# VHH binders against Mitochondrial Rho GTPase 3 (MIRO3): the designs that were tried, part 26

Target 1, 175 residues: Mitochondrial Rho GTPase 3 (MIRO3), of Arabidopsis thaliana (Mouse-ear cress) (q9ma88r425to599)
Amino acid sequence: RKVVQCFVFGPKNAGKSALLNQFIGRSYDDDSNNNNGSTDEHYAVNMVKEPGVISDTDKTLVLKEVRIKDDGFMLSKEALAACDVAIFIYDSSDEYSWNRAVDMLAEVATIAKDSGYVFPCLMVAAKTDLDPFPVAIQESTRVTQDIGIDAPIPISSKLGDVSNLFRKILTAAEN
Short names: E, the ipSAE of ESMFold2; O, the ipSAE of OpenDDE; V2, 0.75 times the mean of E and O plus 0.25 times the DockQ between their complexes.

## First folded at step 22 (VHH; framework vhh_rezetamig_d1)

Design k3 (from x1 with Y34F; at its last look DockQ between E and O 0.67; V2 from the best seeds 0.73)
Fold by OpenDDE, look of step 22:
Structure k3 (fold): chain B 175 residues (1-175), chain A 120 residues (1-120)
Amino acid sequence: as target 1 above (175 residues)
Amino acid sequence: QLQLQESGPGLVKPSETLSLTCTVSGGSISSGSFYWSWIRQPPGKGLEWIGHIWYSGRTYYNPSLKNRVTISVDTSKNQFSLKLSSVTAADTAVYYCARERIFEEEFDSRGQGTLVTVSS
């Protein structure tokens, strides 16, 4: 598949918009302008280049932030059918953000299962430039192991350390 | 239609435990799409979030109250409860139970509230 659709979940202020902006080459500072409670779906599309791979084999990655519509959580069965991989972003410095992201993952997994869909899920620990919440590393590793997913992928949009995430997303979608 | 109703004593003595129950009707607590939350409003002050519980029993509390707060859920009765230990006059408030949409991070339903006064 040449196009991979990644659904982006996470609590408010987890850095979802920042991630999308960075993906399309926008600065972190521009994120402040996009955090306006727009009910509109936010998408970011870009090519992800693999090292050592011929350019014609590059894959297109679509990051889709799932936002709230007036009618509630628009994660329809039909929408989930288009999901190749789901990422759950949380603020690594905020325990509340972590807890909510874990619950979101569990809920999405349940909905997907009930709908007959299976896709890989990844946790993303954002804002690693900040101090982590207490026991964050140990707890995150334990919880992810318990639910059968990989350890959270650390990123910092502020520091521009997100390049490896996109490759991991593509790899997950291929497995 | 979803309805939430707080119940419990309106008067609690200092150092005792405040106990409230929220009865939910017109909807099931056994849904992963919602948090069941407690919030309060002291007289003359703004709303304060106390904590929430997920249908699985997973809880998260306001750090300022964490050591004194226990929230529990009874799915068979479609109820969830609040316990606040070692109360003081500062815990006097109107207490509300509410339902929060997990993805939207918004309260879509709230009880009428119940006044709890801490007094000797």
Scores: ipSAE 0.833, ipTM 0.940, lowest interface PAE 0.5, mean pLDDT 88
Fold by ESMFold2, look of step 22:
Structure k3 (fold): chain B 175 residues (1-175), chain A 120 residues (1-120)
Amino acid sequence: as target 1 above (175 residues)
Amino acid sequence: QLQLQESGPGLVKPSETLSLTCTVSGGSISSGSFYWSWIRQPPGKGLEWIGHIWYSGRTYYNPSLKNRVTISVDTSKNQFSLKLSSVTAADTAVYYCARERIFEEEFDSRGQGTLVTVSS
C-alpha cells in the first residue's frame, strides 16, 4: 500500500504528541524536497523510504491521534474502517499508563472483531530510558500472549530513537 | 440523559468499612468505552481520585490509598460500588461517583455527591 493509516492510541502524557512531532521532522534518504511533512493536534504525515539508495517506491505514513470532542463515544466500526494498523503507546515507567493502554487495545480489538475488520495492533513502550514499573514484564507477557501480538516496541524519550518503530509500523501494515 | 446517584451510610465509625453504591440510570453501565470511577473531596481540600472499574471488572486504584480500596461492578443491576476499609477521620469527605471516557480521558458525568463522616 502506498498510504498507510496508523491510528495512535494511548493515555495522556505517554508520548503520543511527541511521537507525532518527531515523525514530521524525520525523513529517510529524501532525494527531493517535495516530501510533505506536517503535524497538528490530530495527525502527522511524512514519506518513509525503504532502505536502499535507489528505491522507486515510497510509502506515505499517516499517524492519526484519535480524539473525541463531543458527547458520547466516537470510536465505532465506521471509524475503524480506515485503520491499517493501530498502535497503543504507554509510559513504561507508569503502571497507570500501561493499565489504561491495555484496556484501550482490548476495546479497539473488540470493535474491530465485531465489525469484521482485520488490522495489526502494536504496543509501544515509551520512555524506556526510565525504570519500568515492577509488573511491566509480567503484564506485557500475559497481554501479548493472550492477544497474539508482538512484545511492546521500545522507544526512549531521546530524540531520534523512533526510526525502528516507523519501520515496524510499515512492515506490520503489509502483513 | 444519564444520571448517577450515590447511596450509602453518611456516618461510619473509625476502623470500619465505608461502603457506597452508585446507581446509573438513563444509560447502560455495560460499555467498553467508559470507566466507572469514585472520587472524593475532603472538607477544604481538592478532589482526590480513588479509582475506577471497567465493565469487565478490571480495576485500577490510587496507589496512595494502598490496599484499602475495592471497587466492584454489577452490570445486571446497572450499579457499581466502593468499599474503603479501616477508615479514619481523614476519610471524611464528599464522595462522588463518575463516568470517564476511556479514550478521551475526560469525566463527562458525575453524581451530586454524598457526605460521609467518619466519627473521631
Scores: ipSAE 0.661, ipTM 0.867, lowest interface PAE 1.0, mean pLDDT 79
ESMFold2 (binder alone), look of step 22: mean pLDDT 88; pTM 0.891

Design k4 (from x1 with K66R R101K; at its last look DockQ between E and O 0.72; V2 from the best seeds 0.72)
Fold by OpenDDE, look of step 22:
Parts: structure tokens; sequence; C-alpha cells
Structure k4 (fold): chain B 175 residues (1-175), chain A 120 residues (1-120)
């Protein structure tokens, strides 16, 4: 598959928009950032190059921010069928953000399962340039182990440390 | 239509435990899409978030109140409750139960509120 669709979940201020902007080459502080609560679908598309791989094998990654409408999910149950991989991003300095992201993962997993969809889920610890909330490392590791997913992937959009995430997303989608 | 209703004593003595129950009708607590939250408004002050509970029993509390707050859920009764221990006059407030969307930090329903006065 040449195109991978990644659904991006996370609480407010977790860095979803920042991640998408960085993915398409926009700066963190770019005025074009639409961090406002628009009802419009927000997505970013770019090519991800694999080290040591011929350019014609490069994959297109689509990051789709999932938003909730007043009546529920912006995405229909059927729309989840298009999900190749889901990431749950949270502010690593905010325990509240972490808790919400974990619950979001559980809920999405439940909905997907009930709908007959299976896709890998990844936790993303954003804003690692900030001080982590207390027991963040231990809690995140324990919780992810308990739910059977990999440890959270640390990133900092502000510092531009996101390149490894995109590769991991693609790898997850292939497994 | 979803309705939330707070119930409990309106008067609590200092150092005692404030106990409130929220009865939910017109919708099920057994949904993963919502948090069931407690908030309060002291006289002359703004709204303060106390904490919430998920249908699974998972809770998160305001750090400022964490040591005194317990929120529980009874799915069989479609209720969730608040306990606030060691109350003082500072805990006098109108208390609201509310429903919050988990994917969006927004309350879509709230009770009418109940005044709880802490006084000797």
Amino acid sequence: as target 1 above (175 residues)
Amino acid sequence: QLQLQESGPGLVKPSETLSLTCTVSGGSISSGSYYWSWIRQPPGKGLEWIGHIWYSGRTYYNPSLRNRVTISVDTSKNQFSLKLSSVTAADTAVYYCAREKIFEEEFDSRGQGTLVTVSS
C-alpha cells in the first residue's frame, strides 16, 4: 500500500495541529496554524522517505485529525474502515491530557472492535520540551503494557523532533 | 432528553464529609463517550472543576482537591456520586453534576445545581 491513513486523536492542546503542521513543513508558530475549534476536517499529507529505500517506494502518509461533532464523532463508524493506524497524542507535561488520551484510546478501540475494524494504535507523548508530569514515565509504561500497546513515542513539535514518529506510524501500519 | 439532577444535604458541618448524588435520566451512564463530572461555584467566585468519572470507574480529580475527593459511579442506578471530606467554609458552593464529551472538552449537559453550605 502506497497510501497510509493515520487517524490522529487527542485532547485539546495536546499538539495535534502542531504535529500536522510540522508534517507538511509549517513552523510551530506559524500564523497559519488553525488551532481553533473549527468543525472542518483537518488533515495533512506528505511523503515519508525510508532510509536506504529507493524513492519510488516512498509511502504517502495522511494524518487526519479526528474531531467530534455535536452529535458525536465526525467520523462515521464506516469511516473507521479507512483507518490504517491510529495515534493518540497527549501533552506529556499534563496528567489530565494523558488520562483523557488513554480513555480516548479505549473508546476508539471499543468502537472499532464493535464495528469489526482492527488497526494498530500508538500513543504519542508530545511537548517533551516541557517537564513531564509526575510519574509520567512509570504510568505511561504501565498503562500501555496493560492495554497491550507499545510505550508512548516521545516527540516535540517545538524542537522539531517528529521524524521518527512518521516512520513508526508507517511501520505499525505494515504490521 | 438527558437530565441530570443533584441530590444531597444542603448543610454540612465543618470537618465532615459532603456527599452528593447525581441521577441521570434520558441517557445511560454506561457510555464511553462521556465523562460524568462534578463542578462547583462558590459565592462570588467562578466555576471550579472538581473531577470526573468514566463509566469504567476511572476517575480524575482536580489536583487541588484530589486528597479530599472521591467520585463513584453506579451504572445499575444510572447515578454517580461525589464525596468531599474535611470540608470547610471554603467548600460552600453551588454544586453541579455535568456530562462532558471525552473527545472534546465541552459540557453538553448540566444539572440545576444544589447549594451546599458548610456551617457549624
Scores: ipSAE 0.808, ipTM 0.929, lowest interface PAE 0.6, mean pLDDT 88
Fold by ESMFold2, look of step 22:
Structure k4 (fold): chain B 175 residues (1-175), chain A 120 residues (1-120)
Amino acid sequence: as target 1 above (175 residues)
Amino acid sequence: QLQLQESGPGLVKPSETLSLTCTVSGGSISSGSYYWSWIRQPPGKGLEWIGHIWYSGRTYYNPSLRNRVTISVDTSKNQFSLKLSSVTAADTAVYYCAREKIFEEEFDSRGQGTLVTVSS
């Protein structure tokens, strides 16, 4: 049985909280009523199942959004040591959201490379039930190809779309 | 201690270009963790984000202003600049340069501001 740590990045209002809320299940490491002054963190823990597969083969997936209250952000080489997969969520209807997510990915990749860490990075196009910003598909295809990652994974609020993302995250962490 | 200081003409004629420079001291302008941003506050109104530039040279501008905005960097002087073309009286404001943490999405430092008046 494997625990996969997935770090979740992306601009505000892109859909990070909605994704974590839909994934909320067993909060093994989360205490939302904690007032002891620890770093403010938002994470979700659950099991991901395949159809027809018995539960003892399930994988545990932890989605973690790190929020820093002190004079430094957690995006240092030490913070990334625990990352198995990084995802970068953007609002597909908002060009600013896309531009910022690209910059976040580039900076995370730079820090990881400088630190000797290797983990897959995935782009996630959220809110695909809305109209995409102009040239969104053309630009996102070009940029992801240029940096050597898969085209963005689309998600919407429809049933099942988010579950497929979780499975793709686990597949990416495999190897 | 990081410090940002705006400079440039305080009076600009309508239809001309507003030009400001932000001088950064106590830190490098070419940091991957930060955006270098311009914001403004018209008299009696709230703050309006104009745009930003990143260490790679990438920029993004407020869509309502993008046709008139250019932000650039001069690494040799540790400065970044704003040009806003075709100004009108609506562009009269206090202009601030600021640093924003990319991941926290917080402005953690800004200049004292400079008033720019658009008037004949």
Scores: ipSAE 0.621, ipTM 0.833, lowest interface PAE 1.1, mean pLDDT 80
ESMFold2 (binder alone), look of step 22: mean pLDDT 88; pTM 0.890

Design k5 (at its last look DockQ between E and O 0.79; V2 from the best seeds 0.71)
Fold by OpenDDE, look of step 22:
Structure k5 (fold): chain B 175 residues (1-175), chain A 121 residues (1-121)
Amino acid sequence: as target 1 above (175 residues)
Amino acid sequence: QLQLQESGPGLVKPSETLSLTCTVSGGSISSGSYYWSWIRQPPGKGLEWIGHIWYSGRTYYNPSLKNRVTISVDTSKNQFSLKLSSVTAADTAVYYCARERIFDEDYFDSRGQGTLVTVSS
C-alpha cells in the first residue's frame, strides 16, 4: 500500500494544525489560518522520502485531523475503516493536554474495537521547546506502558524537526 | 433528553466542606465520549471551571482549586459529586454540573440549572 492514512487526534492547542502545516511545508506562523473553527476537514498530503534513498518505494502519507461534527463525535464506521494509524498529539508542557489526549486514545481505541477495526496508535508529545509539565516523563512512560503503546514521540513544530515522526507513523502502519 | 440536576445544601459555613451531587437522567455516565464537569459562577464574576471526571474515575481539577477539590462518580446511580473543602466566602457561587465532549474542549452540550451555594457563618 502506497498510501497511508493517519488520523490525527488531540486537544485544543496541542499543535495539530501546526503539524499538518509542517507536513506540507507551510510555516508555523501560518497555523493561525487553520484554527478557523470551520467544520472543514483538515488534511495534509505529502510523500515521505527516506533519506539518501532514491526509491520508487516512497509512500504517500495523509494526515487527517479529526474534528467533532456538530452532531457529536461519531466517528462513523466508514471513517474509521480508512484509518491505518492514529496519532494522539498533546502539548508536552500542559498536563491537561496530556490527560485529554490519553482519554481520547482510550475512547478511540474502544470505538475502533467495537467497530471491528484495529490500527496502531501513537502518542505525540508536541511543543517540546517548552518546559514539560513536572510529571510528564514519568506519567507518559507509565501510561504508555500500561496501555501497551510506544513511548510518546517528541516533536517541536517551532524547531521544525518532525521528519522522524512521519517515518515512525509509516513504520507503525506497516507493522 | 439528557438532564443534569444539582443537589446539595445551599448554605455552608466557612472552613467546612461544600458537597454537591449531580444526577444525570436521560443518558448514561458510562460513556467515554464525555467528561462530567463542575463549573461555578461567583456573583458578579465569570464562569470558573472546577474540574471534571471521566467515567473511569479519572479526574482533572483546576490547578487553582486542586488541593481542595474532589470529584467522584457513581455509575450505578448515574451520579457524580463535588467536594470542595475549606470553603471561604470566595467560594460563594452558583454551581453547575455539566457534560463536556472529550473531543470538543469547552463545549458543554448539557448543563444543570445551577444551585446557589452561599458560604456564611
Scores: ipSAE 0.818, ipTM 0.929, lowest interface PAE 0.6, mean pLDDT 88
Fold by ESMFold2, look of step 22:
Structure k5 (fold): chain B 175 residues (1-175), chain A 121 residues (1-121)
Amino acid sequence: as target 1 above (175 residues)
Amino acid sequence: QLQLQESGPGLVKPSETLSLTCTVSGGSISSGSYYWSWIRQPPGKGLEWIGHIWYSGRTYYNPSLKNRVTISVDTSKNQFSLKLSSVTAADTAVYYCARERIFDEDYFDSRGQGTLVTVSS
């Protein structure tokens, strides 16, 4: 209730690191370009005010990017044990990014179901200030409706207010 | 042990369709954790990604080839295939099938031995 663990998935260059950096209010550089066999997880922690709460009590939100280890491990049941909500960020200007994010969501949902874990999944459309790939809005709306999740939450590549995303994450975690 | 083996004709005439099959043994193609990919290496050049397919049938292709490429999967035979239409001499290459983990882009944890396909009259 007090701490919400949000797992962040998505293809390369979709905006995962930029989102984590915006969450802490500074640029936190991801220095994992050189894969020397070491694996670093990237995460950000901050307080987010829940709207509509009488006491205005803040929640601690942890955004965590989960990586598969270099030893060839698949995303495992154990990795998802701490997840309260999963988000899947994609580049809205790139059809490849969208396709891969949908597949990631489906696979995470399968692993969670097989493990008995229940948590909401959200799609996040990044770089909405760029031109979307053809039919992106129609396809993303249709697909999210078909699988029973909210329409993708837009965020821009420009400096902007991402507080709406964080509020939606907290709302989803409340069931 | 998981093994991938390419099969198909080694010689294809210009303007015809190149067809290859990858047979997967020692593991199942029906896993959502993996993409099944085709890559090629023309003589004296680097590797070029052609495209991939998920076990469900969803595909994505290299944009430079997408109008000529079809990748398909047959889970009952544990196989996936490549068709490349309207070939020219530029399509001469060693073709590989490979397995890619869905969460680790461009990491192929298994690859076939490769098969040379020559486009010649």
Scores: ipSAE 0.545, ipTM 0.805, lowest interface PAE 1.6, mean pLDDT 79
ESMFold2 (binder alone), look of step 22: mean pLDDT 87; pTM 0.883

Design k6 (from x1 with I102M; at its last read DockQ between E and O 0.85; V2 from the best seeds 0.79)
Fold by OpenDDE, last read:
Structure k6 (fold): chain B 175 residues (1-175), chain A 120 residues (1-120)
Amino acid sequence: as target 1 above (175 residues)
Amino acid sequence: QLQLQESGPGLVKPSETLSLTCTVSGGSISSGSYYWSWIRQPPGKGLEWIGHIWYSGRTYYNPSLKNRVTISVDTSKNQFSLKLSSVTAADTAVYYCARERMFEEEFDSRGQGTLVTVSS
């Protein structure tokens, strides 16, 4: 079975932890209660299965939240080498979150390139249950087009609609 | 050692534009994953974030100040600047330039600050 490593980037409160929890079958309500910072779980591992298909070729997806230590963020070459796909999560209701996520994507892509690594990058628009910031649609589409990536993938932890994201992550890693 | 130093007029008249420059030494603005930020502290109030610029020129401003704020960067001089238009007495504050770690969302360096007083 092939293991796909997905690095998860995003600003604070973008829903990174919630995504990881959902990936392993924890409810959103469980995540809200765990905000007491106690679960140092920075990664989630699960199999992504197609509905109704029993396949021995199921892929294992590892979501790894990239937390930067207080001593400075340096994406090591070795760390990037392990990345099959990177996702950049932002709060779709927060323009600041969007802007930071875009910058992070650009920065990570640059660092990776300089290190001789290329992997697909995906934007993830989280918290779609909230009202989007006014320029969200136009800006998201324009920016993603300009940088040559797909439109952001919408998800809502509250609504539990994250199934498409994991499939898209795997698909991206295969391309 | 990274050093940031604010410079500019300490007195600005109402309706005029506040202009400050931050000179960075001991490190390059174009190096690393950082935002170059402006923050301020009005007398008797807490710190307020004004905005930041990435070395690429991308900016983001506090929504409350967005229409009045312009931040620019000059990589050749290793400086970045703040312009705040249409100032009022409410803009009286100690202004700081700072470096923010992009991924950690934490300030790791800040200037000594410069007092800017808005008065007629």
Scores: ipSAE 0.845, ipTM 0.945, lowest interface PAE 0.5, mean pLDDT 89
Fold by ESMFold2, look of step 22:
Structure k6 (fold): chain B 175 residues (1-175), chain A 120 residues (1-120)
Amino acid sequence: as target 1 above (175 residues)
Amino acid sequence: QLQLQESGPGLVKPSETLSLTCTVSGGSISSGSYYWSWIRQPPGKGLEWIGHIWYSGRTYYNPSLKNRVTISVDTSKNQFSLKLSSVTAADTAVYYCARERMFEEEFDSRGQGTLVTVSS
């Protein structure tokens, strides 16, 4: 798949906008640049280089943040038809953030199943450079094993350490 | 139109358990994209979130209160409830039940509130 649509869920302040901003900022190279200050917090588009492939086989990754609306119907079965992979970002230092992300994943999975859509779901542990909430690693490992998904993918609140996440998103979309 | 109505005793003695029920009408408590929440407002103070429950029974409570809080849901009655144990005068407040949108993280419906006074 040449273009991968990744839906980004997670509670407020977990790091969704920071991730999108980091993703846009990584499209810059020395031979070309743009005025990429990023004001687009709803989605980000970039090319992702895969190891061992040439640039003509690079894939386009689109990260779409869930938009907040007054009518309360951002997520629908029609919207999920476009989803190739869903990620659920939580603040690893905040137990409330973790609990809410687990519920969001379960609800998205239920909506997808009821609509006949199948896509992988990934948990993303953000802000791993901060102290985790008590028992965070034990709890997150246990819960992800119980629901049959991979352990949460760690990312830092600091700029530039997200390449593993993008690769895992693309790998998940291929399966 | 979704409506939420708090019910329960308005007077509770110190050290006893405060018990309230929220009856939901005009909508289903089993809708998975919502939390069912309790909040309170002590006299002259701001709103304080107590906790919420998802229709599955999963809960999360305000850490400052969690030792004394139980929130439960009864989907067959379209109700959810609050129990707050070992109350003191500091627990005197107007108590509201509310619906919270899971993904938008905002309350979109709230009851009228019920005053609970903790006094001998």
Scores: ipSAE 0.721, ipTM 0.895, lowest interface PAE 0.8, mean pLDDT 80
ESMFold2 (binder alone), look of step 22: mean pLDDT 88; pTM 0.899
OpenDDE, look of step 22: ipSAE 0.808; ipTM 0.927
ESMFold2, look of step 23: ipSAE 0.692; ipTM 0.883
ESMFold2 (binder alone), look of step 23: mean pLDDT 89; pTM 0.899
OpenDDE, look of step 23: ipSAE 0.833; ipTM 0.940
ESMFold2, fold request of step 24: ipSAE 0.688, 0.695, 0.694; ipTM 0.871, 0.881, 0.881
ESMFold2 (binder alone), fold request of step 24: mean pLDDT 89, 89, 89; pTM 0.905, 0.901, 0.902
OpenDDE, fold request of step 24: ipSAE 0.843, 0.840, 0.843; ipTM 0.944, 0.945, 0.944
ESMFold2, last read: ipSAE 0.703, 0.676, 0.688; ipTM 0.880, 0.873, 0.879
ESMFold2 (binder alone), last read: mean pLDDT 89, 89, 89; pTM 0.905, 0.900, 0.903
OpenDDE, last read: ipSAE 0.843, 0.843; ipTM 0.944, 0.944

Design k7 (from x1 with S109Y; at its last look DockQ between E and O 0.68; V2 from the best seeds 0.67)
Fold by OpenDDE, look of step 22:
Structure k7 (fold): chain B 175 residues (1-175), chain A 120 residues (1-120)
Amino acid sequence: as target 1 above (175 residues)
Amino acid sequence: QLQLQESGPGLVKPSETLSLTCTVSGGSISSGSYYWSWIRQPPGKGLEWIGHIWYSGRTYYNPSLKNRVTISVDTSKNQFSLKLSSVTAADTAVYYCARERIFEEEFDYRGQGTLVTVSS
């Protein structure tokens, strides 16, 4: 596929909107404008290119932020069917954010499994410019064992270094 | 329609343990989409979040109360409970149980609340 759809999950203030903005070249400061509680679908579309390589095989990545609708969060089977890869973003400095993101991952994984869908899931540790909290080994091990995911990918939207994440997302979708 | 109802003693002595139960009706606790939370409002103060539990038993507590708080869930009874140990007058408050959406920090349902007074 030339187009990969990535569903973006995460608690409030985890940096979802910031990630999307950065993906399309918007400044970090614009993040505040996207967290206005609107029920509008937030998505970002861009091509992921290899540095220094001109290729006609470049893939289009769609980041779709998953938000709760007014009627509640319902991941319909149909909606989830469009997911090629799911990422779960959390604030790496906030234990609460981590716990919520883990629970989100578990829930989404359960829904996917029950629906017969299989897609890779990635944890994303955002805001690495802040002091990190130690993630309990037991928590990490449990998540890895139960869901079978890799270690969280660290990013900082503030620092503007998220290119590696996009490549990893595409790689995950191809595997 | 989902309903939450707090129950437990309205009076607790200092140093004892406050115990409350929230009974959920009109919906199942066995959902991964929600946290089941306890919050309180002391007289003249704002709402304070105490903690929540996921249907699996996973809990997270307010760091300020973490050492004194235990939240449990009984899916068979569709109930979840709060225990707050070593209470003082500062723990006097109206206590609410609430349902919280896990994907956003939003309470969509809340009980009527129950006053718990800590007094000798």
Scores: ipSAE 0.681, ipTM 0.867, lowest interface PAE 0.7, mean pLDDT 87
Fold by ESMFold2, look of step 22:
Structure k7 (fold): chain B 175 residues (1-175), chain A 120 residues (1-120)
Amino acid sequence: as target 1 above (175 residues)
Amino acid sequence: QLQLQESGPGLVKPSETLSLTCTVSGGSISSGSYYWSWIRQPPGKGLEWIGHIWYSGRTYYNPSLKNRVTISVDTSKNQFSLKLSSVTAADTAVYYCARERIFEEEFDYRGQGTLVTVSS
């Protein structure tokens, strides 16, 4: 109820580490002291609240980057039981990044369905301050509508845009 | 034990289509966790990624080759294939098929490679 586990997927260099680093820089509860101790997990923990706004519904958000092991299914299948929301980050200037993120989302959704797990999936368009690849907005809107998820959530290098993502993640996790 | 084996003609005339097949044994091509990729290495040069196909049929190709490349999958034969049209001497290379883990973004199995020479 109070802790939201958000799994972070996406191609290399799409912005996963930058997102986790930005999130941990606001941590007053940071006990991680680096990613994944001796495990394969990289994660960041923080409270999500509005600057200058007092809220009695603050939530703890855990962003967790999980790498699938040798057989491609062992850790993800077991770990997905803990997933409240999955996000799929892609570089909006790179069509290859987009294509791979779509396939990652489709595969995670298939594994979740086959395992009986239900959680929302969100697409995140990173690096929106760079030029998008041709037809990127039209294609991403169409594809996300076709698979029944919200249009990609944009993030850039600017402060504040990342805070909107965290709030959208928490909203998606609520039922 | 998963194995990949390239097959096809080793000599192709200029302007013709290069056609290769990769036969997968010891594992299924229908898994959603993998891309099935073609890579080549021209003589004395590094590896060049050609493209990949997902078991669903979705493809992505190297932009420098995109207009000449077709990759297809035949799940009933547990095979995937490469067609490269309008070849020239610049397409002479050792061609490899490979399995790529989608989430880790790394190749975990690769065939022995087959030399294709474009000449005459």
Scores: ipSAE 0.664, ipTM 0.869, lowest interface PAE 1.0, mean pLDDT 80
ESMFold2 (binder alone), look of step 22: mean pLDDT 88; pTM 0.892

